# VHH binders against Outer membrane protein assembly factor BamB (bamB), part 49

Target 1, 360 residues: Outer membrane protein assembly factor BamB (bamB), of Alkalilimnicola ehrlichii (q0a984)
Amino acid sequence: CGGARELPDLSDVGDGVATETLWTASTGSGSASSAYALVPAVEGGRVYAADSNGRVTAWDAESGERLWRVDTGRELAAGPGAGGGLVLVGARDGRLLALDAENGEERWVSGLSSEILAVPQIARNIVVARSGDGRVYGLDGLTGRRLWIHDRSVPVLTLRGSSSPVVVGNRVVVGQDNGRLVTLNLQDGEVIWEAPVSIPRGRSDLERMVDLHADPLVFRGVAYAQAYQGELAAVGMGDGRERWSRDIPGHTGMAADSRQLYVVDDQSRLWALDRNNGATVWRQDRLQGLRLTAPVVIGGHLVLADEEGYLNWIAPDNGDLVGRDRHGRQPIQRPPVPDGDVLYLLSADGRLAALRLVED
Short names: E, the ipSAE of ESMFold2; O, the ipSAE of OpenDDE; V2, 0.75 times the mean of E and O plus 0.25 times the DockQ between their complexes.

## First folded at step 23 (VHH; framework vhh_7qbe_3)

Design n7 (from r7 with S47A K95A; at its last fold request DockQ between E and O 0.45; V2 from the best seeds 0.00; counts 0 for: pae E 16.6 > 2)
Fold by ESMFold2, fold request of step 24:
Structure n7 (fold): chain B 360 residues (1-360), chain A 118 residues (1-118)
Amino acid sequence: as target 1 above (360 residues)
Amino acid sequence: QLQLVESGGGLVQAGGSLRLSCTASGSDYYMGWFRQGPGKEREFVAAISWDSGDTYYADSVKGRFTISRDNAKNTLYLQMNSLKSEDTAVYYCAAGEWFYSRDDYDYWGKGTRVTVSS
């Protein structure tokens, strides 16, 4: 009823980048919603992952040996974030949990004002978390005590789900649901600058949605932000001034290398843009119709996962689709996580795989 | 782990010039110079973005010092002109994701000493 989205015919695409499976594991039941940000975290030679039923698990990154598993008893919707000896998960009931990275024991729990659908971050012993109502919290990493709150007005209509904050140096970069990019001081939550990325346009609340739903990307002094139904902008981190903008709406996310910014648009076309001026270098259209993750740069390659369980390998120089390989039939809903030459995949059913790129 | 190696320090008379160099194992960071005078805290001197080329200077050195880079050699330079006795310090090369203060830099060289005689 209502017709189905047509998937592209990619049957002529062979295997691309060779990978070796180092290990596989189960995180449990996987994710109960595509709006959840359940993403593996790699920290200190360990991999952490959560399922939506409340399990949090740690594995040795090299061997895949399970180091610990705990059951939090809560529906988890975001995380883990890892750092400072902590593993951080956000629950649908608004509880932010900090677990001991060594053994999974609860160190503290803090209550936020609504469900947590953005991956918590930690830097300089400050935990940064965003609740679904748009508030951003700074919490003491040792105690979970609230240090500051950034509270902003939200649009009448907004997408469910939240872009995750990005912590760079002593700054927190947040994509707001009102189409603005804000940067906060990590220590006290005060606004350093705010930049418009997109302005609501159209005759209805639906047409005017400009949420910065894709995670912002900070790369070499520039913040990149993409509005759901608006612009892609490059903004200088020092002064909050626009360097360039493009009419490329989307919500799945971005990656960069030294020359190019890679962006998925709202039609699942993959753009490569010159990072300095926004000019199109190439565009790959063959993946239209797939639900893609944000692109990932690893080992001189570009990869996107999709709803059918494939990794789609793209040549960064010219955009050629050089290969596809399948890792189960379940969707991969969040970008694979690179660590050196290893790529960690988490499928919607909770299957976790560590893949090493094979040298060619 | 990024490695930073400074060179070019030495003794120079007031009003003179000196050029510092810093070689890096990578080019993906803001790079900058800091200095620490006797009995003082380490202070920012200058920084440059490796991809945009934007430069930033402390007020005390603006117009006298010039930061530059050679991406092919992964080398950062600090040209110091019109040197004053208060420029006497150990100069450190640093790298990080941002450039406003010492706590924005994650990697540091061992330093090179500059002594300005009157």
Scores: ipSAE 0.000, ipTM 0.233, lowest interface PAE 16.6, mean pLDDT 85
Fold by OpenDDE, look of step 23:
Structure n7 (fold): chain B 360 residues (1-360), chain A 118 residues (1-118)
Amino acid sequence: as target 1 above (360 residues)
Amino acid sequence: QLQLVESGGGLVQAGGSLRLSCTASGSDYYMGWFRQGPGKEREFVAAISWDSGDTYYADSVKGRFTISRDNAKNTLYLQMNSLKSEDTAVYYCAAGEWFYSRDDYDYWGKGTRVTVSS
């Protein structure tokens, strides 16, 4: 949704946050589409990444040494998800592939009903996948056998791409294109609760779009969901009751720490909200015009990547843009992945970088 | 990895009181107490939101048990009053997101035994 907007002049922003590049690598061709959910995954001291041409690679997280690379022969559009000894990638043709995390060998392939544009998840030997038609699947982690399907009709007009399911305990939280947040039982796919986040309004299909395109965030018993052209809501995980809502539309994503919820709105403004009541703590407007990734909490900072290949560093306390450093000239379309004090960045051209945050 | 260590269990007479403690290592979670009596399944007793302090109880212990937390000490408590023989069980401390089902809790202590004598 980043229309032709004038880019902000941020030339006055210095390098206020020091980073050390640990290593860089190429994943291959990168991402062919911004709609694809190709992101690095960190698991067990390894980093996994996939490119749109079907290559999946594993690196040692510390050294950057390539451990294995395989060619799936498929156009990949989502993943990897990593866990349970598996690396999961989704293809445009609706195939979900499970690879052995140790050596990259294919364990199983499962066919879904449409393209996979959400990062597959795995927990408790159950793989959770979402197809572009809005269906959510529970699959056996060992065999790829379908255990359950959650099917909700999608609106006629939706944003391309799907928010990734979030697995918490024995629950799966899913943001739906109809503006509703649903929690499923991980084992059998039964609906535990469903809550409206945003209600479609207007006469046209375009006006009525309220997709929960941003990945839902579950933090300390509360699910946060943000609707395109709609509302941001906090929902109690226990009962599915709304705690609070704000008219902060967006589709980028959210992050949280112990105090605040951080959200990006449709104008690329960054908000810090009180997690408990939704009150605005601060808003940062300097990044307007940029296509931002979801915010990420790392150390004592927030970081958002943008389409120009920059990391934008924000002070969580007051929202000040304290640093901006460039990591290539290609867009970073997916949020950096934090692991401790390290950020893993994947650029649109397939460049993967491991950066250590150097804190004063 | 969150570690939970229960303490405070013991023998108590019916009508008596006992206070259980659960010390958590380095994290703020929703926390709860479960118990497993002889020949019974592990059952929910109480839970508390670590952040808000909201509390929830099984019907069988409402009005008699009180769950509380000390964030500074990372310690969960269960004050048990008016104890009954039916309360005899191994009590487990659990942590995770706020869910009612035992299967939703990711971290468990080893348990502390409570015996209520008639």
Scores: ipSAE 0.239, ipTM 0.686, lowest interface PAE 2.0, mean pLDDT 91
ESMFold2, look of step 23: ipSAE 0.000; ipTM 0.269
ESMFold2 (binder alone), look of step 23: mean pLDDT 80; pTM 0.819
ESMFold2, fold request of step 24: ipSAE 0.000, 0.000; ipTM 0.270, 0.241
ESMFold2 (binder alone), fold request of step 24: mean pLDDT 81, 81, 81; pTM 0.827, 0.824, 0.828
OpenDDE, fold request of step 24: ipSAE 0.008, 0.007, 0.005; ipTM 0.313, 0.275, 0.254

Design n8 (from r7 with S27Y D28E; at its last look DockQ between E and O 0.10; V2 from the best seeds 0.00; counts 0 for: pae E 16.1 > 2, unsure alone 63.8 < 65, grease 24.5 > 24.2, placed apart)
Fold by ESMFold2, look of step 23:
Structure n8 (fold): chain B 360 residues (1-360), chain A 118 residues (1-118)
Amino acid sequence: as target 1 above (360 residues)
Amino acid sequence: QLQLVESGGGLVQAGGSLRLSCTASGYEYYMGWFRQGPGKEREFVASISWDSGDTYYADSVKGRFTISRDNAKNTLYLQMNSLKSEDTAVYYCAKGEWFYSRDDYDYWGKGTRVTVSS
């Protein structure tokens, strides 16, 4: 029927990998939009999360004890990012807030040029934030003073929402709405290299959308980027040169281990590729039709959450769907966050769960 | 299995020079030198970023030591000039995915000893 997706029949799949719930908590009202990047952050033995109504909360990662909670008074759309003693959240009104990680007190607020829909990052006392108009900012971690701005041209038609920048060493990797991957110097924002991942094709603006909407993945000196309606590419971090590319469009995201790159395509099929040459190792099609999160590698397993609250467990070596287990009825819209053998899940309604893997 | 093999250590008088070498496979990561003096824990000396070639040095060696690499030979070098007695240590090369911290390096060599005589 019109507007209805055909959902897969997974009734023959048993329970997932055994997990123990360590604790659960509420972040508040959850997320007002699937375009928001409200994702838990795990840092220094603490878990931080925000809701779209302006609440930011910290918990002890082991016990789930609430350490602090503040109300920022703003609609939050991105974050938290955590590091350097800060908790960073971005608002729909373009305000970037830096909170003290110990007690939640505001350290500074900076205004960006448009809404913040990408998770802010911090490294080497420099905060990196991306606004919805495509600008990337470097800000002083202590004061919030602007250190640099990187501008770019944006397409006439672009997806709402933004991939988050990735900071590796002294470099900032940004997936742009024009299908290009750019790497900036962290200290001054100057372009180190720029690489085309996908080139706009087609005659209509809709057909030409090549946004790098999925977060870039940097692993062992390679940047991986996936275009919404284009290619998946592997680009050398040192020189910005393409190592390989595949015609695997998507917007959900990627993960890697020492051998393989795991990618969700635009039909919710999960690909495992040899990460050095892009050759297909296996593909898991049984989840087609579900809205999946990016895959996560944890404890020798591969897991993807979905819009119905399931964790879907995949064997990395052969792609077998080895189990499914449900954690509430609400969508899980952002990838679970691994920390050792613990997995943090955030549901769209603001429920946060910490799960420990108990069997292999 | 990746192995890092240091060489070039030895006995040198104060004010002298040595050049350390480390052979490794792959240069897609950060590489660096650490040292461990008598009765001390291992400390950072210098690093080089494979992507930009940028170098970083501990304050105690800045201006005297130069880190470099030869990508064709998969070799990391540390040129040590104006050596002082406090430079006496076992020097380790290291390879990792991150810059700067000891915890960012997860492949270590067996070390080469440098002794600076007063």
Scores: ipSAE 0.000, ipTM 0.196, lowest interface PAE 16.1, mean pLDDT 84
Fold by OpenDDE, look of step 23:
Structure n8 (fold): chain B 360 residues (1-360), chain A 118 residues (1-118)
Amino acid sequence: as target 1 above (360 residues)
Amino acid sequence: QLQLVESGGGLVQAGGSLRLSCTASGYEYYMGWFRQGPGKEREFVASISWDSGDTYYADSVKGRFTISRDNAKNTLYLQMNSLKSEDTAVYYCAKGEWFYSRDDYDYWGKGTRVTVSS
């Protein structure tokens, strides 16, 4: 998922948004691959993070004090997901590990069918995991026992990596590599509805790639999904019916507030769309050429991280790039994780930073 | 933490009307009413989208009950008309992500009792 060869000149953009660094920490070696879904997790006043060498660490979210660190001995490629007293990490070898959130002790290990490149989720004592072969698993949160599997055929060519399942209530929303969005029952894995987001087109396998690589976004009863080389669609969660669609291909991710859906397209252009009808409100093109993370809504701003280690601050109302501040020289490959007025940033080198947004 | 407090329950004669209220704290999307009669399972009554105002009803109450919300007051209402003995139940206010399934609702009030006398 590469940007343009030439980076945009953004030297004229100042520090329009002030942040305060609360603390920084090292997760270890960071991420060995951009395909890995290593992201910080915030749960219960703690921050959890993992590196590709298998270390999982917990910090106090406020102070940054390290609470525990464990070495799983596995190459980790996804996680952590946190909830239900567990910290979940996925390994390249297909092992899903559940650690005790309090002390990092291994609770159980479960083997999946292939590498885990999506962030595991947990809700209502059910762990939802996705393997690289497209399978989605429901596992018992206490034991790791497999409860159900959702299996769909994967196209011949797919993007490396998988979108993470989204759990909302008793439903699991999954973007599939075949361009379809599916909602599953969390308890038994049964399909509630399945909707086409993008239909493969073209003669070659490459042209026909329409992976829902971007994580689906569920916001206020609507699921938003974006296909690689395909369409962006809004689907009603209740019935699985498409509300609207736009020809805005992408694989980065989405965010929403009460008014707008924010999406990044394959050219690293940021769009604001009317959430209800998909109409374009504004488009920001200045960030073209950069490898951007998904947008994040925080403190009345949008923020996107990029491969140069910058946070790009966007005014949601008009799309103006109001600030750009650098946080190291290493790529930030995963979106900042918001918690209130705090952003947690994980750089490719494993640096974790907690930043408080200072608003005037 | 989201709190739901129901009120308005009581004794009413068949054919009568009653209005239930539920005060909510915090952000809600789908709000709903459920009821549990004697010896019965809790069942869906009505739900409303807090944003759009879209409403959904169980077949058994369609045309008789009206669910509504006041965003400014953070209050959910259930207007119950043409009440029947079968409507006797404890009525629960709930908040959830979806409009139909009981399992999709995460927060529940303590309930208010409605008794319809024949």
Scores: ipSAE 0.007, ipTM 0.301, lowest interface PAE 9.2, mean pLDDT 89
ESMFold2 (binder alone), look of step 23: mean pLDDT 77; pTM 0.791

